# Designs tried in a protein design chat: VH-VL binders against Coenzyme F420H(2) oxidase (fprA). Part 18

Target 1, 148 residues: Coenzyme F420H(2) oxidase (fprA), of Methanobrevibacter arboriphilus (b1a7s3r263to410)
Amino acid sequence: VTIVYDTMHYSTQKMAHEIAEGIMAEGYDVEMFFLHEDERSEIVKSILDSKAIAIGAPTINDEPYPSIGDLMYYLKGLRFERTGIKRKAVTFGSMGGKGGTPASLGKDLGEYGFDVVDTCEVYYVPDEEENKACFKLGQKLVEEAKKI
Key: E = the ipSAE of ESMFold2; O = the ipSAE of OpenDDE; V2 = 0.75 times the mean of E and O plus 0.25 times the DockQ between their complexes.

## First folded at step 9 (VH-VL; framework fv_dargistotug)

Design n5 (from g2 with heavy chain Y105N Y109P; at its last look DockQ between E and O 0.08; V2 from the best seeds 0.00; counts 0 for: pae E 15.2 > 2, placed apart)
Fold by OpenDDE, look of step 9:
Structure n5 (fold): chain C 148 residues (1-148), chain A 120 residues (1-120), chain B 106 residues (1-106)
Amino acid sequence: as target 1 above (148 residues)
Amino acid sequence: QVQLVQSGSELKKPGASVKVSCKASGYDFTYYAMNWVRQAPGQGLEWMGWINTNTGNPTYAQGFTGRFVFSLDTSVSTAYLQISSLKAEDTAVYYCARSRYTHGNWFDPWGQGTLVTVSS
Amino acid sequence: DIQLTQSPSFLSASVGDRVTITCRASQGISTYLAWYQQKPGKAPKLLIYGASTLQSGVPSRFSGSGSGTEFTLTISSLQPEDFATYYCQQLHSYWTFGGGTKVEIK
């Protein structure tokens, strides 16, 4: 499973880690990438080798964080629908306003050939319950991935 | 309150078996992994491995394969360490300790430890 | 496996002293390091995680620093209750501990 995220104030990062915990709790391996530091080529390679992915980014100015746009553009061009594998996906992110990034990313991933199974969005810093929700999101992703 | 409570001290003969328990309370047992740590008398801490509290799958560190078995009873939020064919060198305090599954996470809390003494 | 080497193994100090313990990793572990305190007959107690984050409830005289392969635990002013053995732990690839540093009263 590949997790890719960016973050502004570490909230989305926290979410990513909780998702990873859920995935690993199910006995699956996780590769986590931080868009701010990691190379796109490595991220894409990991995604191609994964049956499931989690993509996360915060919302800024009522739009997905700009860095995620770069990745999404890359993914769009890869034509995953042609790979013969319907990869499972979840999206997540934090917001300080209206939000909408997870839904936006999910829509795009769906168009790119992914099966978006769920999403998680939190306001500002995730609380304990929201962290658990992210954990469960990771578990759900694995459950769906097992169907492939 | 989050805590781990271990079973009492054990005195065994060489070749015998021992089973140490670690009961968790105050948190969701399956939300965290459980680790085992050995400390021989006057020696340092040795990570023995861990068990996935959700799947029950154990992972053993190098040097702790074969005679060491991690197990669970999730119905009572308890992890177990069984050591078979005990040797004198197995004399040590054994700790259970909670952690998350991903790297970057630490051990907290710890059980109070269980002394296992192997003597003829 | 990642090995951690602590130095010194033994340290004699007096109350009020500044104490520094070093932990070196055999390979880069970023800031994935924790410090524990253990008193005789007791379980280890978490002091610091993430190389420099003080655990809640731990006195501010404790501090951690470092990244990569070299880390330090510092006690700014040693108190009577600080005489104990201290362990570093790498959190990068599973877990391993340093050999420990026993801080004894001079």
Scores: ipSAE 0.872, ipTM 0.939, lowest interface PAE 0.5, mean pLDDT 96
Fold by ESMFold2, look of step 9:
Structure n5 (fold): chain C 148 residues (1-148), chain A 120 residues (1-120), chain B 106 residues (1-106)
Amino acid sequence: as target 1 above (148 residues)
Amino acid sequence: QVQLVQSGSELKKPGASVKVSCKASGYDFTYYAMNWVRQAPGQGLEWMGWINTNTGNPTYAQGFTGRFVFSLDTSVSTAYLQISSLKAEDTAVYYCARSRYTHGNWFDPWGQGTLVTVSS
Amino acid sequence: DIQLTQSPSFLSASVGDRVTITCRASQGISTYLAWYQQKPGKAPKLLIYGASTLQSGVPSRFSGSGSGTEFTLTISSLQPEDFATYYCQQLHSYWTFGGGTKVEIK
């Protein structure tokens, strides 16, 4: 499983780590990428080798953070439906206003050939209950990926 | 540039304590775990454990509990290894090394190493 | 805890030789293996991660392969700067290292 995220105030990073813990609790391998520091080609290679992905970004001024948009455009061009596998996906993120980035990313991933099984969005910084939700999201992603 | 700079070599007597520092620069300190690796003279690399820089929670490898304490000061992007009740067998080079938090993560970069010598 | 066994522990070779180093894991570790090069008095340097992916700036004469329990590092044409000790590291759980392979000039 591949987790890709961007963050502005570290909230999305915290969510990504909790999702990873949920995935690992189910015995699956996880590769985690931070868009500001990791090379896009390595991220895409990991996604192509994975049955499941988690993509996260914060919502700032009700828009996705730009670096996520670049990745999403690249994924659009790869046409994952042609691979013969409908990979599972979840989206996640933090919000400081209206929100909606996870839902928007999920819609886009669905159009790109992913089966988006759930989303998770938190206000600013995940609290204890929201951390549990992220953990469970990772578990759910693995549960769905096992069906492939 | 991403780098880890460790404190200088230490010469200690048995029973003393030592605290090795590892200062990170060029990246977001809390995005990565900090690992500690020991290499005794003429020996291979031993993973001692890591500390989660987001939570401050250490994880110690087998054989590195009790006398070895990982800590950090995020305000100065620094991780610490403290060894108490030093023994001659603790003579080694101690490395810090950055990794991501999860499976499949490699160590990059490494600190330059800190030689701790324990001699009567 | 996952044990890694490197073979050979010592290797004598000439410039231009093809060198193969093996790392065996006590249990399956998928492709979660890295290779490091260490020269005397220096920190280890990452060569390969994910069993087969070269780190940026590593010469193409280095290659890695394997999955599960058996992995290899290959140097297709040994150069003078390649005389060093090589370590594998599993990255599945508790990040253990192999015992090392010292490559010396013949």
Scores: ipSAE 0.000, ipTM 0.503, lowest interface PAE 15.2, mean pLDDT 81
ESMFold2 (binder alone), look of step 9: mean pLDDT 93; pTM 0.944

Design n6 (from g0 with heavy chain Y103P; at its last look DockQ between E and O 0.89; V2 from the best seeds 0.00; counts 0 for: pae E 2.2 > 2)
Fold by OpenDDE, look of step 9:
Structure n6 (fold): chain C 148 residues (1-148), chain A 120 residues (1-120), chain B 106 residues (1-106)
Amino acid sequence: as target 1 above (148 residues)
Amino acid sequence: QVQLVQSGSELKKPGASVKVSCKASGYDFTYYAMNWVRQAPGQGLEWMGWINTNTGNPTYAQGFTGRFVFSLDTSVSTAYLQISSLKAEDTAVYYCARSRYTPGYWFDYWGQGTLVTVSS
Amino acid sequence: DIQLTQSPSFLSASVGDRVTITCRASQGISTYLAWYQQKPGKAPKLLIYGASTLQSGVPSRFSGSGSGTEFTLTISSLQPEDFATYYCQQLHSYWTFGGGTKVEIK
């Protein structure tokens, strides 16, 4: 399972880690990438080798965080629908206002050939219950991935 | 509040078996992994391994394979450590300790420890 | 396996002293290091995680620093209740502990 995220105030990062916890709680390995630090080529390679992915980014100015843009553009061009695998996906992110990034990313991933199974969005810093929700999101992702 | 409560002290003969329990409370048991740590008298801490509290899958550290078995009873939020074919060198305090599943996390809560004494 | 070497193994100090304990890793572990305090007959207590983050409830006289292969735990002013054994723990590849440092009263 590949998790890719960016973060503005570490909230989305916290979410990513909780999702990873859920995945690992199910006994599956996780490769986590931080867009701010990791190369797109490595991320894409990991995604190609994964049956499931989680992509997260915060909302800024009522739009997905800009750094996610080039990754999504990259994924769009790879034509995952041609790989013969319907990869499972979840999206997540934090917001300080309108939000909508997870839904936006999910829509795009769906168009790129992924089966988006769920999303998670939090307002500012996730609380304990929201962290658990992210944990469960990771578990759900694995559950769905097992069907592939 | 988070608590890990372990079973009481054990006195065993060489060759016998012992089963130490660690009952968790105050949190979602499967939300955290459980670790076991050994400390021989006057010695340091040794990580023995951990068990996935969700799947029940154990991972044993080098030197703690074979005679050591981690198990669970999730219905009572309890982790167990069983040691078979006990040896004198198994005399130690055994701790359970909570951690997360991903790398980089620490042991934030510990049981009070269980002394296992192996003596002829 | 990653090995941690603590120094010194024993340290004699007085109340009010500044105490520094070192932990060296056999390979780079970034900031994946924790510090624990253990008193006789008691379970270890978490003091520091992430090399430098103070655990909630731990007095501010405790601090951790370092990255890579060398780390330090510092007690700015030793208090009577601080006489104990301290352990470092690497969090990079599963878990291993240092040999411990016993802080004794001079």
Scores: ipSAE 0.885, ipTM 0.941, lowest interface PAE 0.5, mean pLDDT 96
Fold by ESMFold2, look of step 9:
Structure n6 (fold): chain C 148 residues (1-148), chain A 120 residues (1-120), chain B 106 residues (1-106)
Amino acid sequence: as target 1 above (148 residues)
Amino acid sequence: QVQLVQSGSELKKPGASVKVSCKASGYDFTYYAMNWVRQAPGQGLEWMGWINTNTGNPTYAQGFTGRFVFSLDTSVSTAYLQISSLKAEDTAVYYCARSRYTPGYWFDYWGQGTLVTVSS
Amino acid sequence: DIQLTQSPSFLSASVGDRVTITCRASQGISTYLAWYQQKPGKAPKLLIYGASTLQSGVPSRFSGSGSGTEFTLTISSLQPEDFATYYCQQLHSYWTFGGGTKVEIK
């Protein structure tokens, strides 16, 4: 499983780590990528090798954080529906305003050939219950990926 | 309040078996992995392995792959260590300790320890 | 298998002393190291994780440093309750413990 994220004050990073814990609780390994620090081609290679992905970004002024947009544009061009596998996906993120980034990313991933099984969005920093929800999101992603 | 409460001390003869319990409370049991650590009298700490509390899959450290069995009862949030064919050298305090699933995590809460004494 | 070597194995000190305990790893482990305090008849207690991050509720006189293969635990002014055995633990792969350092009253 591949997790890709960006963040504005580490709250999305916290969510990504809790999703990874849920995936590993199911007995599966995870590759994590931080968009600002990692190469786009390595991220795409990991996604192509995976049956399941999690993509996260914060919302700034009710707009998606710009760094994720470049990745999404690249994924659009790859025509994932032609790989013969309908990969499972979840989206997640933090918001500092009206939110909506996870839903928007999910809609886009659906158009790119992914089966988006759930989303998770928190206000600024996840609390204890929101951390558990991210953990369960990771478990759900694995559960859905096993159906492939 | 996170607690790990272990079963009481055991006095056993060589060749017998023992089953140590570790009951967790104050947190979601499958949110953390469970580790077992041995400490012989006057000796240091020795990691025995861990069990994935969600899948029930154990991992044993080198030297603990034979007579030692980790198991769970998730309905009562309890992990178990079973030692068969007890030897005098198994005399030790056995601790349970929790960690997260991701590698590199520390053991933040420990059970109080269970003394197992094996003597003739 | 990653070996951890603690030094010294035993240390005699007085209240108020500065105490330094060293842990050396047989290979690089980045900052994946924790320190534990254990008093007789008690379970170990986490002091420091990530080589240098102080666990909540641990007094600020405890500090940790190091990365790679060399790590230290420092107690800046030893208190009566600090007489105990201290263990390092590597968290890089297959968790192993150092041999321990017993801190005794001089």
Scores: ipSAE 0.419, ipTM 0.759, lowest interface PAE 2.2, mean pLDDT 85
ESMFold2 (binder alone), look of step 9: mean pLDDT 92; pTM 0.922

## First folded at step 10 (VH-VL; framework fv_dargistotug)

Design q1 (from g2 with light chain H92K W95Y; at its last look DockQ between E and O 0.95; V2 from the best seeds 0.76)
Fold by OpenDDE, look of step 10:
Structure q1 (fold): chain C 148 residues (1-148), chain A 120 residues (1-120), chain B 106 residues (1-106)
Amino acid sequence: as target 1 above (148 residues)
Amino acid sequence: QVQLVQSGSELKKPGASVKVSCKASGYDFTYYAMNWVRQAPGQGLEWMGWINTNTGNPTYAQGFTGRFVFSLDTSVSTAYLQISSLKAEDTAVYYCARSRYTHGYWFDYWGQGTLVTVSS
Amino acid sequence: DIQLTQSPSFLSASVGDRVTITCRASQGISTYLAWYQQKPGKAPKLLIYGASTLQSGVPSRFSGSGSGTEFTLTISSLQPEDFATYYCQQLKSYYTFGGGTKVEIK
């Protein structure tokens, strides 16, 4: 399972880690990438080798964080719908006002050939309950991936 | 509110078996992995391994394979450490400690420890 | 496997002293290091995680620093309740503890 995220104030990062915890709790390995530090080529390779992915970014100016756009543009060109498998996906992100990034990313991934199974969005810093929700999102992703 | 409560001290003879329990409370048992740590008298801490509290899958550190068995009873939020064919060198305090599943996370809560004494 | 070497093994100090304990890793572990305090007959207590983050409820006189292969735990002004054994722990590849440092009364 590949998790890719960027973050502005570490909230989306926290979500990514909770999702990873859920995945790990199910006994599956996770490769986590931070867009600000990791190379796109490595991220894409990991995604190609994964049956399931989680992609997250915060909302800024009512749009997905710009860095995620670069990745999404690249993924669009890879034509995952032609790979012969329908990968499972979840999207997540934090917001400081109007959100929408998880839904936006989900829509794009769907168009790229992914099966978007669920999303998670939090306002500012996730509380304990929201963290648990992200944990369960990771578990759900694994459960769906097992069907492939 | 998080607590790990372990079973009481044990006195065993060589060749016998012992089963130490670690009961968790104050949190969702399956959200955290459980680790076991050994400390011989006057010695340092030794990580023995961990068990996935959700799947029940154990991972043993080197030196703790064979005679050591991790198990669970999730219905009562309890982890167990069983040691068979006890040796004098198994005399130690055994701790359970909570951690997260991913790497990089620490042991934030510990049991009070269980002394196992192996003597003829 | 990753080994941790603590130094010194024993340290004698007085109340009010600045105490420094070192932990060296056999290979790079970034900031995947934690520090614990253990008093006789008690379970270890988490002090620092992520090499430098103070655990909630731990006095500010405790601090951690370092990255890669060398780490330090510092007690700025030793208090009577700080006489104990301290352990470092690597968190990068499973878990390994250092040999411990016993801080004793001079």
Scores: ipSAE 0.865, ipTM 0.937, lowest interface PAE 0.5, mean pLDDT 96
Fold by ESMFold2, look of step 10:
Structure q1 (fold): chain C 148 residues (1-148), chain A 120 residues (1-120), chain B 106 residues (1-106)
Amino acid sequence: as target 1 above (148 residues)
Amino acid sequence: QVQLVQSGSELKKPGASVKVSCKASGYDFTYYAMNWVRQAPGQGLEWMGWINTNTGNPTYAQGFTGRFVFSLDTSVSTAYLQISSLKAEDTAVYYCARSRYTHGYWFDYWGQGTLVTVSS
Amino acid sequence: DIQLTQSPSFLSASVGDRVTITCRASQGISTYLAWYQQKPGKAPKLLIYGASTLQSGVPSRFSGSGSGTEFTLTISSLQPEDFATYYCQQLKSYYTFGGGTKVEIK
């Protein structure tokens, strides 16, 4: 399973870590990528080799963080809908205002050939219950990916 | 408060077996993996492996894949270390310690240790 | 299997001294390194995680640095309660410990 995220205040990074913990709790490996530090070619390679992905980004002033948009555009070009394998996905993120980035990313991924099984969005920084929800999101992603 | 409470010291003869318990409280047991660490008298710390508290699947360090068995009883939030065919070299303090599941996570809480002494 | 080599194995120092303990990994481990303090008859206590992050409740005289293969634990001004054995642990794969450094206070 591949987790890709972008973050401004480490809130989305905390969510990514909890999702990874849930995946590992189910006994599966995870590769984590931070868009500002990792090469795009390595991220795409990991996604192509994975049955499941988790993509996260913050919502800032109701606008997407630019780097996640570049990745999403690239994924659109790969035509996953034609592979005959419908990879599972979740989206997640933190918000300071209206929000909606996880839902928007999920809609786009669905059009790109992914089965988006759930989303998770938190206000500012995840609390204990929201961390548990992220953990469970990772477990759910694995449960759905086993059906492939 | 997070607490790991281990069973009491054991005095055993060679060839016997022992089962050390580690009861967790104050946190969600399946949220953390459980590690086992050995320390022979006057020696350093030796990681023995861990058990996935959600699946029950153990991972053993090299050298601990034979007579050592990790197990769980999740209904009472307890991890177990069983050592069979005890040898004098098994004399040590055995610790349990929790970590998160992903690599890079430290052992933040430890049990008090269980002394197992193997002698004739 | 990633081996950790601690140096020195034993150290004798006076109260107020600056003490440095080194841990060298046989291969790169990024910052996946923790330091523990163990007093006689007690379980180890976490001091530093992520190579350099101080655990809550640990005195600020303790600090850690390093990445890759070389790491240090520093006690800026040694106190009487710092008599203990110190261990490094790599947390990248199969979580091996260093051999320990016993610190004796004059």
Scores: ipSAE 0.517, ipTM 0.814, lowest interface PAE 1.9, mean pLDDT 86
ESMFold2 (binder alone), look of step 10: mean pLDDT 92; pTM 0.941

Design q2 (from g2 with heavy chain Y105W W106A; at its last look DockQ between E and O 0.05; V2 from the best seeds 0.00; counts 0 for: pae O 11.4 > 2, placed apart)
Fold by ESMFold2, look of step 10:
Structure q2 (fold): chain C 148 residues (1-148), chain A 120 residues (1-120), chain B 106 residues (1-106)
Amino acid sequence: as target 1 above (148 residues)
Amino acid sequence: QVQLVQSGSELKKPGASVKVSCKASGYDFTYYAMNWVRQAPGQGLEWMGWINTNTGNPTYAQGFTGRFVFSLDTSVSTAYLQISSLKAEDTAVYYCARSRYTHGWAFDYWGQGTLVTVSS
Amino acid sequence: DIQLTQSPSFLSASVGDRVTITCRASQGISTYLAWYQQKPGKAPKLLIYGASTLQSGVPSRFSGSGSGTEFTLTISSLQPEDFATYYCQQLHSYWTFGGGTKVEIK
């Protein structure tokens, strides 16, 4: 089971849908979770049952409560690096200035035991080419997950 | 090297206003939230709130939603705390501190503090 | 607001002592807790974040533990530069500080 994870940021939500479409085009199921709508326990359960995840966050700071930071903090505590299996991951997000949050997020996931295979950043709202890049990111995630 | 440099000490009368500055250097200003923390003489630390440095959206702690205003000038990587209608109880050191989710929102770098003294 | 209670408020200790400071939250905060050191006239310095993760450049004699409502900062062998006031901070909701623990020379 493949998870595409999203936050309640408008452009990040659009990117999550395009990534999900790319995964589904490869014939795999997607569980989508929106941080502000879904329970953390269900999100973590889905991640534990999956070999591939996509984590999206904006490239700027956000609310001190609740945020993608809460999830990342919780994932750090679970010590995925101790499971002996490297789940595949991608990160994505929108930026309002100089970017780098998806890469930073990916570095953290790597320390938590995930194999981060690619990232996707857009400026504000994805255009048509950036939507295609997100679609292709979903396809690449599945391709890499099949290698496990 | 990351630095947060605050404006100098202020002596004010009750009813006046003060604007404390916090200039950031050595990192991308818009990647970290800016927090404000108050410490009255001989007292502990009190979180006042934070401002999103990319959007300019402030969040104020309970009790700081009235006379306290956070603002930015991103062209000079500077955050501001303005306090209006100063009261004697506003006498304190005011710190700025940056945070990001990668450190669990903890404040990894702090300004040196600005003493604001309010007396008649 | 989530209230944090630090204990003790004051601790007298000698160089080489093992020092333990506790922080209790009024409700569960998972591991969303940081520890700071503050010396007189100076800004606080981050020691521990995420309850147990040592900040870069902080000596390994500092350690943190706990989750939920009970947290501990431990200094395994107190050094002369460790005489300071220590604060916990919850980072779950509206980021409250504890009241502080002053560690003084015995």
Scores: ipSAE 0.007, ipTM 0.545, lowest interface PAE 11.0, mean pLDDT 80
Fold by OpenDDE, look of step 10:
Structure q2 (fold): chain C 148 residues (1-148), chain A 120 residues (1-120), chain B 106 residues (1-106)
Amino acid sequence: as target 1 above (148 residues)
Amino acid sequence: QVQLVQSGSELKKPGASVKVSCKASGYDFTYYAMNWVRQAPGQGLEWMGWINTNTGNPTYAQGFTGRFVFSLDTSVSTAYLQISSLKAEDTAVYYCARSRYTHGWAFDYWGQGTLVTVSS
Amino acid sequence: DIQLTQSPSFLSASVGDRVTITCRASQGISTYLAWYQQKPGKAPKLLIYGASTLQSGVPSRFSGSGSGTEFTLTISSLQPEDFATYYCQQLHSYWTFGGGTKVEIK
């Protein structure tokens, strides 16, 4: 499973970690990438080798964090629908006002040939309940991936 | 605040059974995988397997299938290791240890260990 | 299965010495490697995870490096409390440990 995220105030990062914990709790391996530090080519390679992915970014100015746009644009061009595998996906993100990034990313991934199974969005810093929700999101992703 | 507290030392005869407990506290028991590690006297660490603390599903390393059984009681945040048909070569210290992703899946907290001695 | 080979198995050193322990993996494990310290009669203690990240509370004289198949644990200046056995652990495919390196007082 590949997790890719960017973060502005570390909230989306916290979400990514909780998702990773959920995935691991189910006995699956996780490779996590931070867009600010990792190379796009490595991220894409990991995604191609994965049956399931989690992509997350915060909302800024009522739009997805700009850095995630670069990756999404690249994924669009790869035409995953032609790989013969319908990969499972979840999206996540934090917001300081109006949200929408997880939904936006989910829509795009769906168009790119992914099966978006669920999403998680939190306001500001995730609380204990929201952290648990993210954990469960990771578990759900694994459950769906097992069907492939 | 995180603690793993194991049951006391055991002295058993060959052919007997033993059940070691590992009680967790200070964290959500179901968020972290629980591992078992064996260390024979004067020898190195040997990973025995792990158990999914959410589902209760165990995975055993090679060499630890059959006589070794992992189980849970989530109501008291406790993991168990049962060894049946004990042999002299089972004499060792047994550790429980949790693992988590944020630490690269490393074992960040360990029990104090339980010595199991098998002797005629 | 992934095997880890530590070298040396035994190391004699003095207080203040720079100590280096090597761990080699039978196949590439990226940075999925941890280092532990174990003292007699005690449980292992996590020192380094992710090959190079220092565990909270561990002295800065400890450091880890490497990726792929070659890894090293370094103690920049050995202290009296550092005499112990050290183990590497791969976390790429489940978990396995190296054979250990015992650091003894010269």
Scores: ipSAE 0.006, ipTM 0.605, lowest interface PAE 11.4, mean pLDDT 92
ESMFold2 (binder alone), look of step 10: mean pLDDT 93; pTM 0.947

